VH-VL binders against Rho GTPase-activating protein gacHH (gacHH). Designs and how they scored, part 10

Target 1, 179 residues: Rho GTPase-activating protein gacHH (gacHH), of Dictyostelium discoideum (Social amoeba) (q86l99r1233to1411)
Amino acid sequence: SNKESLPFRRDVIEKVINHLRENSLDTEGIFRLSGNMESVRGIVKSFAHGEPNLSFEVHNISNALKHYLRSLDPPLIPYEFFLMLLDARKNEDAETIRNIFWKIPSDNRVVLTLLVDLMVKISENSNVNKMNSKNLSIVFGPTILKPRTPTLDRMALMTETQLQCGIIQTFIEDFHYIF

## First folded at step 4 (VH-VL)

Design m07 (from n08 with heavy chain G102D S106G; framework fv_unasnemab)
Fold by ESMFold2-Fast, scan of step 4:
Structure m07 (fold): chain C 179 residues (1-179), chain A 124 residues (1-124), chain B 107 residues (1-107)
Amino acid sequence: as target 1 above (179 residues)
Amino acid sequence: EVQLVESGGGLVQPGRSLRLSCTASGFTFGDYSMDWVRQAPGKGLEWVAEIRSKAYGGTTYYAESVKGRFTISRDDSKSIVYLQMNSLRTEDTALYYCTRADLEDGYYYGMDVWGKGTTVTVSS
Amino acid sequence: DIQMTQSPSSVSASVGDRVTITCRASQSVSSYLNWYQQKPGKAPKLLIYAASSLQSGVPSRFSGSGSGTDFTLTISSLQPEDFASYFCQQSYSIPFTFGGGTKVEME
């Protein structure tokens, strides 16, 4: 409820993603099922100190990554790319989405590449883990791609959320074309 | 324990008013959108109203059948959501459920917590 | 308003049966489709959100599929506690609308 912005630590995020790649692909409900709130808070604090504590059960670690990414300001995909990505998705223009991806700052782009690659691997095992590309897009769409000013109109928010999720779904499904 | 408890229902004559209350416990109330859903005797479910969290401006939405007659509001300090029902009609007779929806991250997880409901009967 | 049509209205089944319930929207709701279970005298319980995502604590025998206008809820091996009413609901557009319900009864 009282979320605060944390510093962007590419090295920390890479370590966490690599751990999840090795330990979570067969875990049912990965990124969806809740962890223990006290454990999650402790893990997120370790991210701020530069040495992620990965000794916890995998749901705690995945939820900590999710909360950490949500706390970033600016978000993983910088604000200036928000409207242009939504417009390209509306037009079903994968080439423009690819061109925009390659304009993202290098640290953000590398992290985004690792995160989406993890999502691809998880979705490939969805018969076991129950997390397909649509499920992952709902988790990560609003988390890594958002407007500078929150959308308050319900209908506009629904359209916006659909497009945000659509962008992430495009990243997963067209990974080898875009990344 | 995560709980929603409705109160304020009863028997009322057409044209009168009732205020329903829903007290939340076991979660951070202010982070969630809250909804009212009703079910007429032997009938299906009908969405009535929603109020967003303060992070999303506390905006309110209504079904057309109740727009202008019902008002949804919330008191985050007390963890209560209200439904003020004015100009009641016989077709408003139903069991009224209070529900929680997660809209904090800009996505909708459905209505994952429901109270047991409070009965409103509008008859002469 | 988006109209939600459920089929069938009622189905008779035995323990161990595979049960499928369909829901059709009058216009595209993308993947903003939820499924609820309601037992007699009790409040509804969320089973599936976002068309195919299983709610925490819900048994894996429940699954959802579909997108756009056509959606299906499947119970792979019916258990005694599954005899209940089931409702779909779109959360794409205000007003949110529910299907008419499907009652799963014992044969």
Scores: ipSAE 0.000, ipTM 0.503, lowest interface PAE 14.1, mean pLDDT 87

Design m09 (from n08 with heavy chain S33Y, light chain I94L; framework fv_unasnemab)
Fold by ESMFold2-Fast, scan of step 4:
Parts: sequence; structure tokens; C-alpha cells
Structure m09 (fold): chain C 179 residues (1-179), chain A 124 residues (1-124), chain B 107 residues (1-107)
Amino acid sequence: as target 1 above (179 residues)
Amino acid sequence: EVQLVESGGGLVQPGRSLRLSCTASGFTFGDYYMDWVRQAPGKGLEWVAEIRSKAYGGTTYYAESVKGRFTISRDDSKSIVYLQMNSLRTEDTALYYCTRAGLEDSYYYGMDVWGKGTTVTVSS
Amino acid sequence: DIQMTQSPSSVSASVGDRVTITCRASQSVSSYLNWYQQKPGKAPKLLIYAASSLQSGVPSRFSGSGSGTDFTLTISSLQPEDFASYFCQQSYSLPFTFGGGTKVEME
């Protein structure tokens, strides 16, 4: 992609996810509700420099993680896995999804595991935080799983988006099988 | 040889705590997911807890019956997995087995290595 | 949680007999089903993993079959050392769950 990307820093992402796991599970609208734009930009800049600034309210930190993950090129789930994951989801083939997961490069796979574990824990508290597996899949589907070449066909884009969200929902709901 | 040796069991009163230890030898301990499985006298097998390898975040998972009371942890430098058992109840009385769950590419395989177990009796 | 129903609870058999034990899952576990043997006073021993794969060192008279919800463990020609309890276990998802066990007893 010709978009500027931030460096992939596994240790930074791990620190941010661990902070959110400790502080955000009961926060209403976590990852959905916007933070303060200036704060979010400052936090994302700290991620790029390798030193996450976690001194902010949890909505700012969660949005910073979301924006950071979205900026990665290649994305957290490398481009080569996009079509095969969508095909497996379309066929409701959890075994193939699991097999593909274990082919993902180790740093990406560890980060994905920690991120999905966080999503599982948030979803388990959805009675309080109002973020179930479907809500989280809408946030993270297009963020961590995307094609190298975007489609210009509106119908195809809609179908792809549904499958992207479906993959993340499968990751959350079948976490203990896949991960 | 590949071995798991449990210790720390004993007789304890309800409401008290025990810490079980499991020492591993003969394999690269840090690469494996480790589990605890228990068996009440004359009963079947019940999965208790799992801890994943540090490469997979060292994440922990628990059976609903022990959630909030038991804590699984590991020390890869010593090749030991622990089970801290708090607020013990008579229904926690069982033989506790330490098991090796699997490697990264084979975690769906069965538990291929088991210790002999350590007995926990919770009684007044 | 996935419930595992194992049958029969016990079976009486003689050396040389063919023994079959069945295991049913409350939902599909694909091929992620394992079989264990447990002798009195001993820890369980893995016999079969992934429904049909024989664990190293386990005699070929043991075989597993099935996928989805219905699984079978077969001992083609029972030997004296095979009198034991047998348990199925799904490794499809946490919490891992076990069948109630089948005791294979001498007639």
C-alpha cells in the first residue's frame, strides 16, 4: 500500500492490550465510542516511537490501538490469508479457519491471539459494556483483515465486509478451538 | 525421559488454601500448553485449568467450578507449573493430575504426558 | 459446554473378543476427539488423538473412527492388559470435557 504505515511493534501492542485487559472490561462502548482526537493522536505517536503512553482514559487508549492496527501495512492478518479465510467462513468451516490461523507468522499470530483473547473477555461482560461478539467484529473485521487490492464493486464490497466481520466473530466465539 | 511430577497435595479444612506444583523434565517445557485435570474418588475426569506458552501470551483458562478460586501459573526457568487453590470446598476433593496439552502445531492433540497425580482431600 | 455421552458404562469380555465403545458429543467436535485408557491406581494414558490417529507405542489392535458427533473406539482382539477403563475427550474447545468412562471387565 502507498499509505504511510507505522512500524509493527509487538512489545508495544502487547503492553497496550494488557493495559486494556486490566482496565476496560466493564467500560460501556469500549472500541465503539470515540476518544478525544488530540489524545488519541498523541498516544498513536507514542506507539510509533516504541513507548506507549497509557496515562489516558481507556476510550483514548482503545481508539489509539484501533487506529494503530488499522495503519499496519501489511495488516495484522497478512494479505495472503484474506481470500482463503473468507472462503472458509463462507463454507462455515471452522477447521480450515483454525488451520489457516496456525500458518500466520508467529509475531502476528501472538498479537492476534492476545487481541482476540481481549475481545472474548469484553464479550463475556457484554451485559455491562454492551459490546458482544458481533459489535466487536464490526470494529475489528476491516481493521485487521483486508485485501491487498480493494474491490470497486459495491455488492462485492458488502459481501466481503460481512465475511470479514464473520471471521472475527468466529475467532471470538470459537476462540478456545481456533487459538 | 519425559516426565511430570506433582506435589503439594494433602488434607486441608474447607476454606483453606493449597498450592500444587508440577515439575517437568525431558522436554522443552516453555513451548507447551500445560493443564490440570482432576478425578474425584470413584469418578471420571474433569478438566480444571490451562496455561498457554509465553509465546501465546501465557493466557489462562479455568473450569467454571473453580473460576475465581484457582490460579494456574508457570515458571519456565524452573520448568514448573503451579495451581494455587483458594477457598477450598469438599467437592474439590480429588486426585490432581498435571498434563502436557500440546505444542503450537499440535494443541488439538490429546494430553500425551500425565504425572502420577497428587491427592487433595478437603474435609473437616 | 460440550457434553460427552459414552456407552456402554461397562462391558464384560474375554481375551480375543472384539470390543467397541461409543462416544457422542452434544455438538460437532469435527475430528478433535481423543481416547484414554486408565488402569486402577494409574494415570490415564493417551491411546488415540484426532479421532483416528494412533499414539506412538500403542498396539495396532486399538483403532478409532468417526467425526462430527459420533465416535467409536475399537479393540479388535482383546488382550489381558486391555482390561481397564476407557474415556473419550473432546479437544474441540475449552472447557475440555470427558465422557463418563467405560469399564472393560473380564467375563
Scores: ipSAE 0.006, ipTM 0.588, lowest interface PAE 9.9, mean pLDDT 88

Design p01 (from u05, 37 letters changed; framework fv_adalimumab_6cr1)
Fold by ESMFold2-Fast, scan of step 4:
Structure p01 (fold): chain C 179 residues (1-179), chain A 117 residues (1-117), chain B 107 residues (1-107)
Amino acid sequence: as target 1 above (179 residues)
Amino acid sequence: EVQLVESGGGLVQPGRSLRLSCAASGFTFDSYWMHWVRQAPGKGLEWVSFISSDSGTIYYADSVEGRFTISRDNAKNSLYLQMNSLRAEDTAVYYCARGDWEYFDLWGQGTLVTVSS
Amino acid sequence: DIQMTQSPSSLSASVGDRVTITCRASQGISNYLAWYQQKPGKAPKLLIYAASTLQSGVPSRFSGSGSGTDFTLTISSLQPEDVATYYCQQYYDWPPTFGQGTKVEIK
């Protein structure tokens, strides 16, 4: 794929996730509702420069994190793990999913752990924020887990999308087993 | 029965105001995001406005911003659209719609608003 | 705004035929796409959300596929009650936007 990507900045992502953990758990539609696209682009640019600008309303910050994660190449869960995670989810094999998680490179694994921990806390407060594990899986499935080369078969794409979301939902619901 | 019922549509002169109401029943109204979507005669669908379950977040289509106001009364299970400075281009069937996010799993029957001299 | 373009604008098919409607987004929208059915004089009805998830109560002959910019709604075996206009709709970014619609008729 030859789309321009932003550098992976573990330190930046950790600061942004920690900010959202402290400020977003009661926010209705967190990661779903967004504010101003111009503000989001400016925040994403600050992430790429290593100095995250967290002075904005929480919806702009959460949307900026979402867009930043989508722009990563390779994605947060490296390409080599894509098919094996989908296969494990298809077989409903949580033990294999756990084993694959622990093979992910340490910087990516730490960031994934912080991100999923945030998703767990958001989903636990879904009565207030309206974002349960299924809703979060739709946001983050295609964002952090994707193939190196998309398949040309539309039926396969449909199946892969469902499994991508299913993996994130498994990460949230089985957090204490996997992580 | 899970349903949304709109009312308040009618014929109105350009530049005047009209208020639409939507009555919800059969579900926990205060747990859902609500939207207004319109459809001009013989044309496609156009999203108009959004309100979060707590009224804390409100969005409008560029074509209506500054003229229309969305509101809700959770105690009365009701959604409203106050339409000011109406134009001929606002002529449409107006639907209230229930969102989980911005896709619409429940629609009212619609109410026709005709803006004409 | 994200532009949604459907093709064809209209089609005529026979009962039992496989019908395919396509929808293209002007930018990547991942799987944030819904499909609606609107019968004459009626409100739209949700068929599919998240590009491929069938809404409860919708017949299994309806299916959705695609991701990114190109999406497809398929009716595996067209029935008389399927005569309607079908709309795709993105909910990736504000404002949510609809395709112009595809009218499905029986020949």
Scores: ipSAE 0.006, ipTM 0.559, lowest interface PAE 9.6, mean pLDDT 88

Design p02 (framework fv_latikafusp)
Fold by ESMFold2-Fast, scan of step 4:
Structure p02 (fold): chain C 179 residues (1-179), chain A 117 residues (1-117), chain B 108 residues (1-108)
Amino acid sequence: as target 1 above (179 residues)
Amino acid sequence: EVQLVESGGSVVRPGGSLRLSCAASGFTFDSYWMSWVRQVPGKGLEWVSFISSDSGSTYYADAVKGRFTISRDSAKNSLYLQMNSLRAEDTALYYCARGDWEYFDLWGQGTLVTVSS
Amino acid sequence: SYELTQPPSVSVSPGQTARITCSGDALPKQYAYWYQQKPGQAPVLVISEDSKRPSGIPERFSGSSSGTMATLTISGAQVEDEADYYCYSTDSSDWHYVFGGGTKLTVL
């Protein structure tokens, strides 16, 4: 119902991530399995208003966080960092990825840190929840990292998607080095 | 079949109370936000109230705030609207609808409430 | 106090294009939705999010939005399209949902 990007609310995102950290680490398919889309939309609206509704089952809450982050414009990782992160990933240059991370605006960087920390904890429990770093990277790559103008070249789009996922996987696997 | 069936509409006097019911079938009721929308016979639609799937959040139109209460019972797959301090302007066909902030994708046939002496 | 304004009626001949407008101050920032209601029946969603057509809705129905005005267009209107049409949207706060006053479409 809202054409504008949803407001970026750091305090709301922190509450939601804390809730998921406490309640979702053992949940099979967390972030992958869909909740009910009508419930998810309502929860996302509660995030935008600053009063997150966390009374829903965990799949609805996790999908609401995913959709809320996807709707941000600019995205969680601002547009200006997109190409430089893709180039660093293409070169397998973790040091440059780390340097770019520390140039991200502070509110975005804190939220990204909390989100990746949650992904690390989920991946460490993948024997139970079935969500490893690769699975989480497929979910969050296109969600938090995207170009200002989508490419019209289908081959370039495929390459960009692979690199977007690769960046998130690097964040998870090299968390203690980068963050 | 996926459907919503309203009941409880009646003729009541000003200041009276009435409780409307809506029975849901054919879908996972607990997964959806639910709404009440009313329509004066021959006139337009007016949103009345929303309730979240878990009953944790309720919202009301200004015209009914403080007088109407929306509720749901997951065990019975039912939605309710408790209407108190009824006024002549509350006279309308009341629809049960499935939906939240985005839109309404399923409607019942409505139940008529008439507030008159 | 936020409201959506529609013309009370629109008339077209069969096969002509019908255009129903909806104006409101929040429409630059909020999606418009369109409902069709035939006499004695519940409303049916015909356009969502300004321009998206739900499954089962004929291709002759389309929607658009520009500035403070949303438009429902029925290309090659048919007699079966006679109905009341309501736009629906929220104000900028997302707390107050409103329907337009409705437009009666006649196809004669």
Scores: ipSAE 0.006, ipTM 0.450, lowest interface PAE 11.3, mean pLDDT 85

Design p03 (framework fv_denrakibart)
Fold by ESMFold2-Fast, scan of step 4:
Structure p03 (fold): chain C 179 residues (1-179), chain A 117 residues (1-117), chain B 113 residues (1-113)
Amino acid sequence: as target 1 above (179 residues)
Amino acid sequence: EVQLVQSGAEVKKPGESLKISCKGSGYSFTSYWIGWVRQMPGKGLEWMGFIYPDDSYTYYSPSFQGQVTISADKSISTAYLQWSSLKASDTAMYYCARGDWEYFDLWGQGTLVTVSS
Amino acid sequence: DIVMTQSPDSLAVSLGERATINCKSSQSVLYSSNNKNYLAWYQQKPGQPPKLLIYWASTRESGVPDRFSGSGSGTDFTLTISSLQAEDVAVYYCQQYYDWPPTFGQGTKVEIK
């Protein structure tokens, strides 16, 4: 996470996700391709102030959402759910993943639902945008699901990262069961 | 020109460290995966892992976890593959490749690594 | 891991004749939501890096001659060279990118009869 954490603004995130849902489904490399860093910083500041500036090119807006979500502390999926989600994914236990999802605080859960729904729509259009569930899981796994204390063990970190991505991939692929 | 240029051939002894490079040019380096592929003499292709340079997210194939380190410096459009302690079994041709959906449309020329006592 | 198995291991074909290489995956590489097969084919000539020929099972990479074609879906895939040229002597690899890690077949060596 960042040194400076930004405030969690459910209303701002909803507006940004809705904008991307309407404007980004055909965009090649959405969330993967970088935007202009100066523009991205300006957009992220507008999010923090509660007045999202959505007049920018779509890669700048998507990258700003990514950076904003990364800056959240606690993360979008609160720390207490990290180990239990990884354990459920390791056991391929979709029912437990669903049960954990419904224990997430309501504001976080609504935002997570909108974000995953956007990821589902993007992945369904991957023939045009080239972003499947696995590509999206790599972008969002470490962004929205992370431990309170990062491990210093490189092997454990690699295993955790694979499971983090696996959780997001499960959210996308089993969306209608979990959400 | 769109290309990946790898560092030159290496001859090393067991126990030595090594870091080889792969420099991209002519495209947006942060927009694609960089993957590393090993080919042992007379054998087929094996995925070692890949890195997404935009955020340095790195994935290792299970058989290569803990054996190598993959990194990238996006400021100079260069990816790296590193060993802390080489073994004779590391003797191989190593390719870097640019990935779109983890299929690889642009390949480096390869770096031959020979590890012998 | 998804295991990719090619057949045959080696194939000798006369110039101008058809070469057919098979690739089987241990699990389906068809993604139902976009109806795409996450399967690529590569050509490797002696002393050279691999070259992408086909992606999405049947889409030919730009600059690849039309004598190369890919077909199949799910778990069973084929690379066809309709009229073998001398320059096509190479080892051919299939690769899945449906699941991580991406995995290659063992390769099929194509040589002149």
Scores: ipSAE 0.005, ipTM 0.494, lowest interface PAE 13.4, mean pLDDT 87

Design p04 (framework fv_denrakibart)
Fold by ESMFold2-Fast, scan of step 4:
Structure p04 (fold): chain C 179 residues (1-179), chain A 117 residues (1-117), chain B 113 residues (1-113)
Amino acid sequence: as target 1 above (179 residues)
Amino acid sequence: EVQLVQSGAEVKKPGESLKISCKGSGYSFTDYWIGWVRQMPGKGLEWMGIISPDDSTTYYSPSFQGQVTISADKSISTAYLQWSSLKASDTAMYYCARGDWEYFDLWGQGTLVTVSS
Amino acid sequence: DIVMTQSPDSLAVSLGERATINCKSSQSVLYDSNNKNYLAWYQQKPGQPPKLLIYWASTRESGVPDRFSGSGSGTDFTLTISSLQAEDVAVYYCQQYYDWPPTFGQGTKVEIK
C-alpha cells in the first residue's frame, strides 16, 4: 500500500542516494531492472522510521528509492511547479527552468540536486551500466514531477509524459547551468 | 481466506518464559508489517511494537523496549512475541495485526495470557 | 508521546439516533505538506479483536457502512454514527500515527438506551 506515517525524509533520502553513488554506477540497468518487490516495500517502509536498510542487493535499494519518491505527496517537485516546468520545456527555455528550480523549497531542492547529480554520474557511465539520460528521464519523470489531478485524456497524457521526461533530461544534460 | 491466526490461551506463573505466535495466510506475508497490541483486562489498547517479516527489522514502543522480544519467520509466515520472565502485570489479551504502516487493517483473534501464582 | 483523549468515556444512544465520539490529540497530527491527518478509528465488539473503520481521519475502510464517518483536523476529531444499529454496540478507539510511538485513545463505550 502507499500509506506512510511521514511522506518526506530528507536525511533518509540523502543516505540512500549516497549509498547508490558509491555502489551502483557500474550496475547494468540500475533503476530499470526490478528488485524483489516484497523486499522493496519493506525497505521503503523503513525509510519513514529514519533507519533505511542498505544491506540488500543494489537493485532492491535503487527500486526502494524509486518507489519511495513515487509515493511522496506532495511529490519531490511540488505540484505548483508542474505546469510552469512543462511550459518552460515546451519553449526550450532553460533559463526559466533554472529560475523555477531555485524557487523550489530548500529541502526538496537539495534532495533534487543530489538525485540529479547521481543521474548525471550514472549517465556518464552508460557504456557500462546501459542507462543514459533518456533512460533515466523515463524512470524519474513521472516519479518526481506530476500534476495534482491525474490527466485522463490519452493524447494529453502522451504530450505530458514527453514533457515530464524532457524536464528530467534537461536537468541531467544542463546540470551545471541549472543546479 | 486472508487472516491472522494466533496461538491459544496461556496460563503461566511469574518468572516463566513464554512465546506466542501469529500466522498469516491468504496474503503475501512479507509485504506487510506485523504489529503487537496489548489489552489489559477491562482496559484500552496499547501499541507494543512492529516487525517487518521480510528482513526482521523491529521497532518497539519505549514502554515495551526490553520487556518483550518480537521476531518473525517468513518461511512459515509467522510472527512471535516473547517474554523471558513473566510478571503478574503481563496478564492481558495480546493481538497481532497487519500494519499498513502504523494503522492496522487486519487483526488476529487474540491470545489471552494469564500470569498468576 | 502524543496523548489521545476521547470523550465521553461512555454514551447510551437509542436505535436510529446519531452517536458522536470526540478525540483530542495533545499535539497536531496534521502534516502541513500533504494536508493529511494521521488519525484512525477502530471498533471493538465484546469478545472480538478491534476492526479498522476510518484512516486518514475521514477515509472509510473497505466494507465499512456509510453511516460511519470521520471528521476534524489538527487536534480535534469526531467519529459519527448517523443512525445507530444494534450491531454498532462496541468500544471505539482513535489512534494517531503521526509521531512515534503510535498511541490510542482510552476508548468510548457505545450502548443502546
Scores: ipSAE 0.000, ipTM 0.456, lowest interface PAE 15.1, mean pLDDT 85

Design p05 (framework fv_unasnemab)
Fold by ESMFold2-Fast, scan of step 4:
Structure p05 (fold): chain C 179 residues (1-179), chain A 119 residues (1-119), chain B 107 residues (1-107)
Amino acid sequence: as target 1 above (179 residues)
Amino acid sequence: EVQLVESGGGLVQPGRSLRLSCTASGFTFSDYWMDWVRQAPGKGLEWVAFISSDAYGGTTYYAESVKGRFTISRDDSKSIVYLQMNSLRTEDTALYYCTRGDWEYFDLWGKGTTVTVSS
Amino acid sequence: DIQMTQSPSSVSASVGDRVTITCRASQSISSYLNWYQQKPGKAPKLLIYAASSLQSGVPSRFSGSGSGTDFTLTISSLQPEDFASYFCQQSYDWPPTFGGGTKVEME
């Protein structure tokens, strides 16, 4: 059936990101290794109720954040920015990416800033946690930036995927310029 | 432990069907594109089929040699990717590998499951 | 489909030797080339991606170079565990295609 759409709760996301910043930077495979699916679903339910349950081990909390962000409709980066961001990345135009970032609605922009700051901190510890900017871009590209309708053209899918991930890499690598 | 485990191979007669399964563990299966790659005895590697993650629409692609006969599918709740093989031919005889696809390479492979199509 | 041609089909070498394997694409693939190692009875393992990027956990004696149509995998000082088959694979266009493989065997 239809995917459940959860409400956008900036306060909940901020609490979860702050918890991960404090507890996950040295965790191998953070965001990429599995948590316990039952625990993850329970944590996501707590997010919907406005009281995030952060008593679980860090892989469960990180996967719950990922699942929650993935459930947002519209996504964290609203649909209207998808094609313009892909085009700016294709042209390797960090200035245009920065200009687009500042057009994103305030609550989404604040959450995106906190999320990317976390990704920067994780990537700085990649020697320990094994999650560099490329690894993080694969996780978060399809999670926070997506088209209204997925393409069925393999060449287009490959190109879009490379660009989506490239945008997240640009956010991480040029963080102090863009954010 | 990050791994892929294939099963379902065996000896079958031409024209029959087999379903291969690949169980993933240790990583967030739903985030990854999955592929099947085969290797005929004493020969090289041949890509067979692809399925994207649900975030990319579960898009599927097939090698021309299997198009219309094979179907790739996935069950993210069980962390399993399947390959349904219909109308099997002797040239489908191979060791079948399940692979995890990053955007540009196959970074994780199972040990494979053997399919022999013989009269 | 893009055709990948590997040379040689086999090479006999001794521990400590420098081994080079070449891969040629039928058209330009920029740097979209990967290298895999396969030991007898085992699955392939990713060694190098994007022509020259070493996969995590792979020893530094492995290196890749090239762009366009011509690519090389180099093992600077062959170790006993390196006797295996090696395959190149292009990721430039669909379908992904593999070279015929190069068997590195003990002299």
Scores: ipSAE 0.094, ipTM 0.711, lowest interface PAE 5.9, mean pLDDT 89

